Miniprotein binders against q56419. Designs and how they scored, part 32

Target 1, 326 residues: q56419
Amino acid sequence: MEGRTLEEVQEEVFKRHGVLVPKKELEDLAKALEEAGLLLTEKVEARLKEEEEKLKRERPMRLAGLSYPEGEREARAFLEAFRASYPGEGEEARVLLMPHLEPSRVPEVYGAALAALEKTPPPERIYLVGVAHRPLKEKAAALPVPFQTPFGPALPDLPALQALDALLPFELFNTPLAFREEHSLELPLFFLKGRFPEARVLPLLVARRSPELGEALKVVLRDFPGLLVLAVDLSHVGPRFGDTPLTRTLAEEARRRDLGFLERLAEGEPEAALAFLGANPTRIDGVEVVASLLPLLRERKGKVLAHRLDLEAPTLSAVGAGTLVL
Below, E stands for the ipSAE of ESMFold2; O stands for the ipSAE of OpenDDE; V2 stands for 0.75 times the mean of E and O plus 0.25 times the DockQ between their complexes.

## First folded at step 18 (miniprotein)

Design z5 (at its last look DockQ between E and O 0.72; V2 from the best seeds 0.00; counts 0 for: pTM E .772 < .8, other shape alone 4.059 > 2.5, SAP 70.883 > 70)
Fold by ESMFold2, look of step 18:
Structure z5 (fold): chain B 326 residues (1-326), chain A 100 residues (1-100)
Amino acid sequence: as target 1 above (326 residues)
Amino acid sequence: SAEKLWDEVLRAKGLDEAALAFLKLFISYLKQEIKEVKKELKEGDPEKLEEKLKELERMVEGLFKAVLLAKGDPEELKKLAREIEKLKEEIEKLKKELEK
């Protein structure tokens, strides 16, 4: 709300919809909005500036003690427990698809990713591509700073990031605040940094499909080889996501679409994987990332190591997660 | 409807829930305003439409910043983020059509 008072907002809503809010409730709403940062006062603008400047120096852990342990010793035990939850063997990955769903919900899916990393030579750098849960100014973004982990800071690969930025038709370093609470980078990074403590990282977010990103990354990977990680979830179904109540039929459809998508990727046919989903009625999270990275996925064959459609009983909803190596 | 969304805001138990409900209401309001501009594009006053589009553009930028700072369910925030990006795209499209 650029310089607008809550009274002005109330008048705009009334004009269009005929709704009037009592003055006391409007005052309570003004306080709530100010606390949330939605009422852009000079104090809130100063807070925005300060948080943005902090993120230009480093990205702190936000999920330590919530999704994974804070201390290094406990964090290593955590990794071993997750590996143990997947009884199979991995395969070497040049491209790894892994989830960003809460780890405790899909332990064997993360375990499968760890199994793949066991078979993967330590890379010089990791291209970590997550899904933006906040708006980006462009189709994609990066944050070229250390990301803190229990295993020490994950250092940015500045030359590779600069090369990528130079090839894109937009400024890559465009929305620092979008990284502040972005779990799609932080959760996979915990596992990746724990296994590859010396690898540098390119922390990337996709909001909307960008063919330009994939073409640029193909060029950058030639000169700066590394591990490409797609940190994406699969189907999102049920009332939490705007569906009718979750039924057995909807759950089976979600599983079918998740597995069909993954299998076509494993065949080196990413365009066929996207076509299989059509309008994406189960809202597979990975679609925008895959659509961006087509040049890196074509003709690259591999294997689906794990999949789970994880049910959330309180909301009668579900989220799919998988592990794919290419 | 907007009335139902305002009821949700007023019944919210905490700051994050109230902020989320307000963001939904604001997006709904902006969608209706864009729809009105589309209806008037061929027959309306070009100068008034240009002024309205500038106002909508400022509102979308404010909404963008609000969602960057908001707390709540990451999946709901992602849904809002995509709506905001779509609104920005639609406004840019309408500005281009008005220039013709």
Scores: ipSAE 0.723, ipTM 0.846, lowest interface PAE 0.9, mean pLDDT 86
Fold by OpenDDE base, look of step 18:
Structure z5 (fold): chain B 326 residues (1-326), chain A 100 residues (1-100)
Amino acid sequence: as target 1 above (326 residues)
Amino acid sequence: SAEKLWDEVLRAKGLDEAALAFLKLFISYLKQEIKEVKKELKEGDPEKLEEKLKELERMVEGLFKAVLLAKGDPEELKKLAREIEKLKEEIEKLKKELEK
């Protein structure tokens, strides 16, 4: 934002609300924003370029020591504990839907994913499709670099990524900075790499529904077979998301929508799953991912292994998480 | 309201919170500017409107980059990201309408 932009904002706020924010406060805010790296100054641009250059080599862990252990030994113990939290047995997955929520909030859901992975032959590659929590230049993106994990780097499948890029009407390798702190890839990748250390990975993000992505992936999967993983959360309800505090009624509605969505996916009816949500009033996170991958989800029968609506007590809000195998 | 958003900026306990609040405010501003352009599209000077749209695109690009670097709750960032994407789409539509 150039200096003119702040003045324009000041003027607009004054015009609309009769509040003149003192220029000094705006300057202080501008400085704060600059310091926070939010103003497009030369310094911020230099930082952006530097961060982009780093991401040309590897994507470092951001959540190690926070969401999961940094050390390999501790990380293995973490996996075992999560697996133990799910008392059931898994099923072989060709498609795995799993959460990307903070693991400690829904351990049994991740445990169910691990249970499914135990019954899954080691894939040559994993197509890991997450949700973009940052803006993308295109509807979807990929980052063709190693992703660091406690189990070593998850190496990209460059040939498969290139094949995918060639089939898309847009540049797949866009917005590398969106991957820098994207937990929707990092968290599921921890579990996937821990179970399949030799699998290559295609880290994909979806910001908006891209039917082209699903069609392209369907072709690529013929020549480059692998496990498809949808790393998506489900309902987001409560004050954090613009609702009233969680009530029994709101929780029941969230569960109904989550389970109704997952069950229709398990029946091989992804279009019916999307239609069931309608306007998506409980804000199921995975809608854009599922909408992008319809060709890969059609006619696949599967099973819902786990579901949880997890309460975040401090905000009286809740997030749904589920594990589905197809 | 912009006033409420300014209050959020001013009441922010940290730089990251202030930054997010400011980004929300700026998005609100841009939404209004786009609405004004939409109103002027029928009667306004096409050259001036094109210039204004270019400036709006520049500002949206700035927001895009800012949100990429912003710290905060992923869901809040996702919301901002979607708002930015909408702004971009609206500007692109207006540009196409102006070219007709």
Scores: ipSAE 0.726, ipTM 0.882, lowest interface PAE 0.6, mean pLDDT 89
ESMFold2 (binder alone), look of step 18: mean pLDDT 76; pTM 0.685

Design z6 (at its last look DockQ between E and O 0.45; V2 from the best seeds 0.00; counts 0 for: pTM O .768 < .8, other shape alone 5.05 > 2.5)
Fold by ESMFold2, look of step 18:
Structure z6 (fold): chain B 326 residues (1-326), chain A 95 residues (1-95)
Amino acid sequence: as target 1 above (326 residues)
Amino acid sequence: DTSLQRIAEQLKDEVERAKGLDEAALAFLAWFIAYLLQEIKEVKKGDPEKLKELERLVEGLFKAVLLAKGDPEELKKLARLIEKLKEEIEKLKKE
């Protein structure tokens, strides 16, 4: 607390809230915050700066051994098991929408993405657009460093990232720490790197819709062609997300919203897909990415390969995931 | 009742509903949001020093959510609200 004593904080809380917080409770809170790295001492500041500097060099795996195997051989077997979970055929993707939900929850949805990649010529680069789960200083961000995977590092496409940054009205490389734990990039990247080991990556996050991002990407993609991946989940319904307990009616509504959204995207009508959702009552989190990327989605027809609304029994909630090829 | 106050109340509600964040993060967020709500009630239009103080508080919340451990879906909800608070303060600074 910036130069204040705990006694001064106690006094302010009492004046403002009419409750005296005991000094011991404030001391316990300060210790807990320090242990969590939330209360900035000089030592904690140095560690945070060191972590940020590490992220400016590389982004290490955070989910190996948790969501996917750490060893390369086991990771390849894992990929093949997921492909087998989807017995259908894929189609060539120029744009791929795939989830970032825990892979074991929706194995056939990830399998469908792999089936699409089977039909897709290896791209020079992948524009991987995820959803920021941490705050960003701007509407969107990138981290221009290698992302580690069990299949080796996914190298950044620095020229394409630099071109993108130059076209935006804000600094693209703005919040490195937001990438530290970001599973919406790491989970899809495992599958993408496993199938396209030579492709470079543009790891992008959207926090809030940015039409400027889509216009800039349209220009960059012309000079740096590649695969565009929207790494997004669909409906989020139930108590975990602020609803009453999940009912059959709410689940049916979520499924209807998911499929209606995907269908309109598959028709090349992203504005209609967004309009169909209105206020987004089932909290499809792909909305901000789609809204950012309209110029890249218009008039591009394709196919929905898979969908699941996956139930979370412990939380009485559900999350939707899908695979769409354009 | 301002846009700042409404957004801060939503943030308070989300923290109270959150079950998947570590206890230190929840305690920090709850404490700072209560403090922020009191400071918002004291804001006067065109008071640069008060707006600067509000900006500092929101920056603290930004960093807390940026670094917190826990359920990424709960963190995302908090992140969007904190980003909105920051945007609203920027609007007020330009007036």
Scores: ipSAE 0.774, ipTM 0.907, lowest interface PAE 0.8, mean pLDDT 87
Fold by OpenDDE base, look of step 18:
Structure z6 (fold): chain B 326 residues (1-326), chain A 95 residues (1-95)
Amino acid sequence: as target 1 above (326 residues)
Amino acid sequence: DTSLQRIAEQLKDEVERAKGLDEAALAFLAWFIAYLLQEIKEVKKGDPEKLKELERLVEGLFKAVLLAKGDPEELKKLARLIEKLKEEIEKLKKE
């Protein structure tokens, strides 16, 4: 679309597809695209550079006051309430799989994660591996800056990040803008920082399966021991995700897939977990993360602490969330 | 032709159903990427100018999605579509 007028686009769409998109809709769309930074204008490029420059210093909170409280006192009360929502006891985790879904949707699942963290000795560092909801230049990325939280900044472990970068066949510090609003890191980090205020963090995103990442991390973990956290959701089913409205049959299939995935992970068989999903018809979110971390998940036995398939009533869709300790 | 008409109709429906400009923008991007994926299939092997144009478009889309606001799942869908587009472009380069 560079250099083409909206009219030219309209004409081309009309000529090729026989659909006349109303000019006003196109203008509104173009404006929306421009405002959304989707039109590569000089203004958008300037904004991109500005946002990248900001991310060289710190990653500010984006969900404070929305998904969790901004104030530390209120944030601590929030943690306690979430912990209270899970009636069970946790287990010590060397690997923690937890959700990144909106916390209010699955409080007991986050509560289970907190319960596990209570039984976990304070780590020196946390390897926090999230799901990239935006495209990355490489299969995986890291952002080596402080992440703001209500409990103070989560400081990066620069030596461990550098060691990881040195072992990867690609530049680890790529696509900083993908981290700007990535909730798959921000939400779990709230809980992790609240429980382990002194832990350094390695914020990692996976866009596509990277076996190299798992092999590199396995080496890095020897010299830089820490807690591995997989911040992943499970099944995504219903109209939002291309299915029919949630039915009992669809929900049962989603639960079967989620639990079957988690149980095989709990048995220390991550390859079996991936194989069990096949084409992943219920769209388990964590597949690319697990596929990247196979060397770290093999032979580790653990326990599923919580699972929920949460209905989003307005869209008749549902998302699975689980907590697993290894 | 029937696939693009369906995509255009779906886009219209999605834009009409969009709760806001952000959703409409994401829907449009999804449509546009889907359109490009169809166009790539029609691109004759070995047109270097068309390939460069597609690469520029993909880079633009990549940057756009990085700045886009909206539902993370829709953004993820766009990201996957962009990756598909990149893969198809790389296939064209090897041909």
Scores: ipSAE 0.681, ipTM 0.834, lowest interface PAE 0.6, mean pLDDT 87
ESMFold2 (binder alone), look of step 18: mean pLDDT 77; pTM 0.746

## First folded at step 19 (miniprotein)

Design g1 (at its last look DockQ between E and O 0.78; V2 from the best seeds 0.75)
Fold by OpenDDE base, look of step 19:
Structure g1 (fold): chain B 326 residues (1-326), chain A 85 residues (1-85)
Amino acid sequence: as target 1 above (326 residues)
Amino acid sequence: DELALEFLKWFIEYLKQEIKEVKKELKEGDPEKLEEKLKELERLVEGLFKAVLLAKGDPEELKKLAREIEKLKEEIEKLKKELEK
């Protein structure tokens, strides 16, 4: 839209769709576009550049005071309460699959993750692999900067990140703005940093399946051993996701797919887990992450510690969450 | 925020239509004009990419938009390769 007047856009919309969008709606649209950064105005470009420059130094908390406490003392009490919500004992994890859903929705699932972390020796580094909810320039990305937490900054493992970048056929350090508000890293990192304050972190995002990422990580893990964390949710069903309102049948199907997926992962059969989902009609979130990490998940046996399908009542939709150790 | 997301959805559908038109013209159209159209589409998709990076809204809706952007990029790249043959 650079150089096209709102009038030209109005005319084009009218010509193509037979709808005369009122000038006010176009102004609101233009404003929304400007606010959305679609109007690549000099102002939007300047803002993008400014936000990118900020992310060269650190990734600030976005969900502090919303999803978890900002203060360290309150944050510790929060961790203890979440751990208490899971009545079982954990298992030692070499690979941890945990959710990135709003913690208050699935406290016992996060509690199960904390229980596993209690049985896990402190790692030197954590490979934290989240789901990109924003577009990436490449299939996967990393942000090699400190991530702020209530427990202090989670410091990047620069040597391990550089080793990973060197083995990938694409630039790993792409799309820093995708990390700015990415909750799939921030939420699990809260729990991980709280349990392992001295661990360095490799914050990774997956947008699309990258077999290259799994192969590269398998090599890097030999020289740079650490805990692998898959921060993924499971089924997404209901009107928010294009389905009818949640029914008993839909919920049972979501649970069946979630548990069938997790159980096959627990058996060390990640390919079978993916095959079991087929077209993924319940929209399991973790598919692209698991598909990227197949070399690291093969032949590893483990245990499903927790699962929940959580209802969002206002939208009659539900999201699955689980905790798996390998 | 909802209005911004609706606009982004509309813009994606607009770009899908433009890509379909280019795809129809690929066999009979002027290659130079088609190349220019594809370059403009790439520019518009890049704008959309940046917009979704800055957009506020439901993460799952943003994820949907992100996947649609990826498809648009892939389709444009395929058309560029076909035009070079």
Scores: ipSAE 0.736, ipTM 0.898, lowest interface PAE 0.6, mean pLDDT 89
Fold by ESMFold2, look of step 19:
Structure g1 (fold): chain B 326 residues (1-326), chain A 85 residues (1-85)
Amino acid sequence: as target 1 above (326 residues)
Amino acid sequence: DELALEFLKWFIEYLKQEIKEVKKELKEGDPEKLEEKLKELERLVEGLFKAVLLAKGDPEELKKLAREIEKLKEEIEKLKKELEK
């Protein structure tokens, strides 16, 4: 790929598969791949560097005008509408599990999170732990910069982030570009910043389970108390996720797995919650985050406030979302 | 683009096969040539890593690719260590 000519690719395909792909079709493919950022050319490398340098200064909104309003007044009204979608009262949270699924798909689940935040004393800082949808150089990462929101910048808690980095056996600030499009932080942050405008944030991503992260966070939280937020989705079932089309039976299993997982977390038994999922047949999204954060979840009891298995009719698929306070 | 995502999937499978061939040749092959091959594979996986960082598409499909790429990096590193023994 790097430095490899299209002619060399064409010859290799012919040698391996006995099929001669016309050079023009290879050229069209290479151009499309470069435009998608898939070929490493001088132009792509320059773009990577420029985008990375921007992310070392701040993380701009990517979903304003798409998932939530760009203007502050409209964004405030948006929050109130979501709170109204959940008619119940919340409970104080030291740990909050909430989704990162598109908010309009699960309004009452986000509303339940807002209800919990109403009962939660404003924290000095929020440990926001999302799920990396792009590769990370390490098992987990952070980006120690302001994240822009319609409510103003969510400022990083630099001392807490530095303390966390110092305790890990790997560089915490390792993959800035992975944060560029990461909705699992941006969507929950909109709600958190809207409710706690003065709280600083530790924006964290998990790609692969890291017991070291959980142990380090337990130490950091002692000296830097705050709200821990697991920004995770639950079951992913149906063809969009490599599964058969959604049936009543599959939906019932997904709901059972989601609720069983959440209830075991609510009993302070995160290992049992993970064991309940076994091979994770409904692809619950939060397992790597929970597995990383075991020390922070053990013996912490709480309550499931909301759950929805949201149907994607066009794809015959569904995604689960829930709100859990501990 | 759908075509770009299909290329990524194909390339991952291609790299898995290349790694499998290195494993088969680990004891019988020329150590210098195997080391050179592993360095080439490492460069290709790094390029793939960067490509997925920039790619557009369904976040769920991209996440699956990301986890595969991370596994490829780990496998190559293990082989490099075994070759250096």
Scores: ipSAE 0.738, ipTM 0.894, lowest interface PAE 0.9, mean pLDDT 88
ESMFold2 (binder alone), look of step 19: mean pLDDT 80; pTM 0.743

Design g2 (at its last look DockQ between E and O 0.55; V2 from the best seeds 0.69)
Fold by OpenDDE base, look of step 19:
Structure g2 (fold): chain B 326 residues (1-326), chain A 85 residues (1-85)
Amino acid sequence: as target 1 above (326 residues)
Amino acid sequence: DELALEFLKWFIEYLKQEIKEVKKELKEGDPEKLEEKLKELERLVEGLFKSVLLAKGDPEELKKLAREIEKLKEEIEKLKKELEK
């Protein structure tokens, strides 16, 4: 919209869509766009630059006091309560698949993850692979800065991150702003840092399937061993996601797909897990992550510890969450 | 926040139409004018990209927008390659 007046936009919308948007609505929209950073104004560019500069030093907590407690003492009590919500015992994990959904929605699934972590020797580093909910410049990205948690900063493993970057055909350290509010890393990291305070972290985001990432990580893991964590949700069904309101049939289909996906992963058959989903009609979130990490998931046998399809009642929609150990 | 997301959705649909128009013109249009149009579309998509990075709203809606932006970029790159032939 550089150089086009609101009037020109109004005229264009009218010409193309036959809708005369009131000038006031366009002004409100322009203002909302400016406030939302949508208008590439000098002000928005300055704000982008400022936010990028902040992320060169650290990634601050965004969900402290909302999704989890800000204070360390309260945060420890939070971890204990979540662990208590899962009545079973965990298994040692070399690979952990866990959710990134709002913790209060699926406490026992996070509890199962904590149970697995109790049986896992403290790793030197954690490869934390989340889902990008913002656009990335590349298929995947990393942010090589400390992530703040109630338990202190999660420090990056710079040598391992550099080794990974060197093996990728694209720049790994891209789109820092995508990490600013990314909950798919922040929420799992709370639990991981609480259990393994001394572990370094490689915070990774996947936007699109990158086979190159899995191959590169397989090499890096030889020199830089650690725990691999897939922070992914499962099915997304209902009106929020383009379906009809949740029915018994839709819920059963979502559960069938979630469990069928997880079970095939537990058998060490990640390609079969992807093939089982086909067009992914229930919109399993973790598909792009799993597709990127195939070399690391092959032939690893494990166990599904927990699964839940959680109803969001106000929207009659549901999201699947699971915990898998390999 | 909802209004901002709706605008972003509208803008994506606008860009999709512009790309379709360029695609139709690719066979018979002036290559220089088409190149200029593609450069402008790239600029607009970059703006959209930055906007979604700063936008507030439901993460799943933002993810949907992100995927649409990726598709727009891919389509523009494909058209640029076709124009160079």
Scores: ipSAE 0.763, ipTM 0.905, lowest interface PAE 0.6, mean pLDDT 90
Fold by ESMFold2, look of step 19:
Structure g2 (fold): chain B 326 residues (1-326), chain A 85 residues (1-85)
Amino acid sequence: as target 1 above (326 residues)
Amino acid sequence: DELALEFLKWFIEYLKQEIKEVKKELKEGDPEKLEEKLKELERLVEGLFKSVLLAKGDPEELKKLAREIEKLKEEIEKLKKELEK
């Protein structure tokens, strides 16, 4: 990309594939790539710097008006509607597993999380661990700035974040841009901040399993107690995810793997939960987070409150979501 | 968006093949040429990393690309260390 001309790209495509691509089509592709930020130019580098500077101050709402209401009154009503969609009682959580899937797709699963929060004493802070959908420079990352919500800013717990950073063999604050559009933090945070408006937050992302993160968090949680939240989805099956079209058999397998995973976690056996999945053929989203946090999940028993494998009929695909308290 | 993601997928596969060639030549190839090649691959992977940070598209497709890019960076770092021995 750097210093590479269109002629050089055209020659490489011909050399590798035996197809001569007309220069105009290649120019149209290059223009589209630049506008999407995929071709590194001086303009893209400037945009990177500008976005990074903004993220040093705060992380704005990206999904207000799309996934949840922008105004506080409407957002409060939204929370109440979601709680009402779960007809059961919650249980106190020291660890909560909840989804980050679009809330309207799995309302009772988010409702179960709210029911659990009703039974949970207000924490001083929330350790919110999501899944990075963009690359991270390290296995995990944090962003120590306020995250905006309709309920006010979710303030970072800076002392706890600094303590965590000090215990890791890598810089924790390593990839601010990965947080810019990260819905795995924003969607759960809406529900968490709505219920615990005074709690500070440690907004954490996992890209790849990090045993060091789990060991460090075990130490930090001892000195800075709070609620641990695993913001993860479960099975991803069907053509959208590289499978054959969804069949009843595949859906049944995905549900079985989701529930088997959750039940083993509920028994305090996170290693068994991971082993149960083997090569993870239904692509349960939470495995890297669970594998990172083993020291915090071992021997902690609890209960599965809700589960749904949500069908995406247009794509012949499905995504699983669940609520687990430990 | 779809065109850009397909280009990224193609480019990742290209880089995988280039890294495979470096691995095959580690023992018997010219160390100075291999070092220069690894620096070139490192620059390309870093560019790809930054491109995906700004990219638009399906979050699940972007996540898959992100993990592959992270793996490529790790493989290049390992090869650089091996070449220094």
Scores: ipSAE 0.727, ipTM 0.895, lowest interface PAE 0.9, mean pLDDT 88
ESMFold2 (binder alone), look of step 19: mean pLDDT 79; pTM 0.734
ESMFold2, look of step 20: ipSAE 0.719; ipTM 0.882
ESMFold2 (binder alone), look of step 20: mean pLDDT 80; pTM 0.739
OpenDDE base, look of step 20: ipSAE 0.760; ipTM 0.905

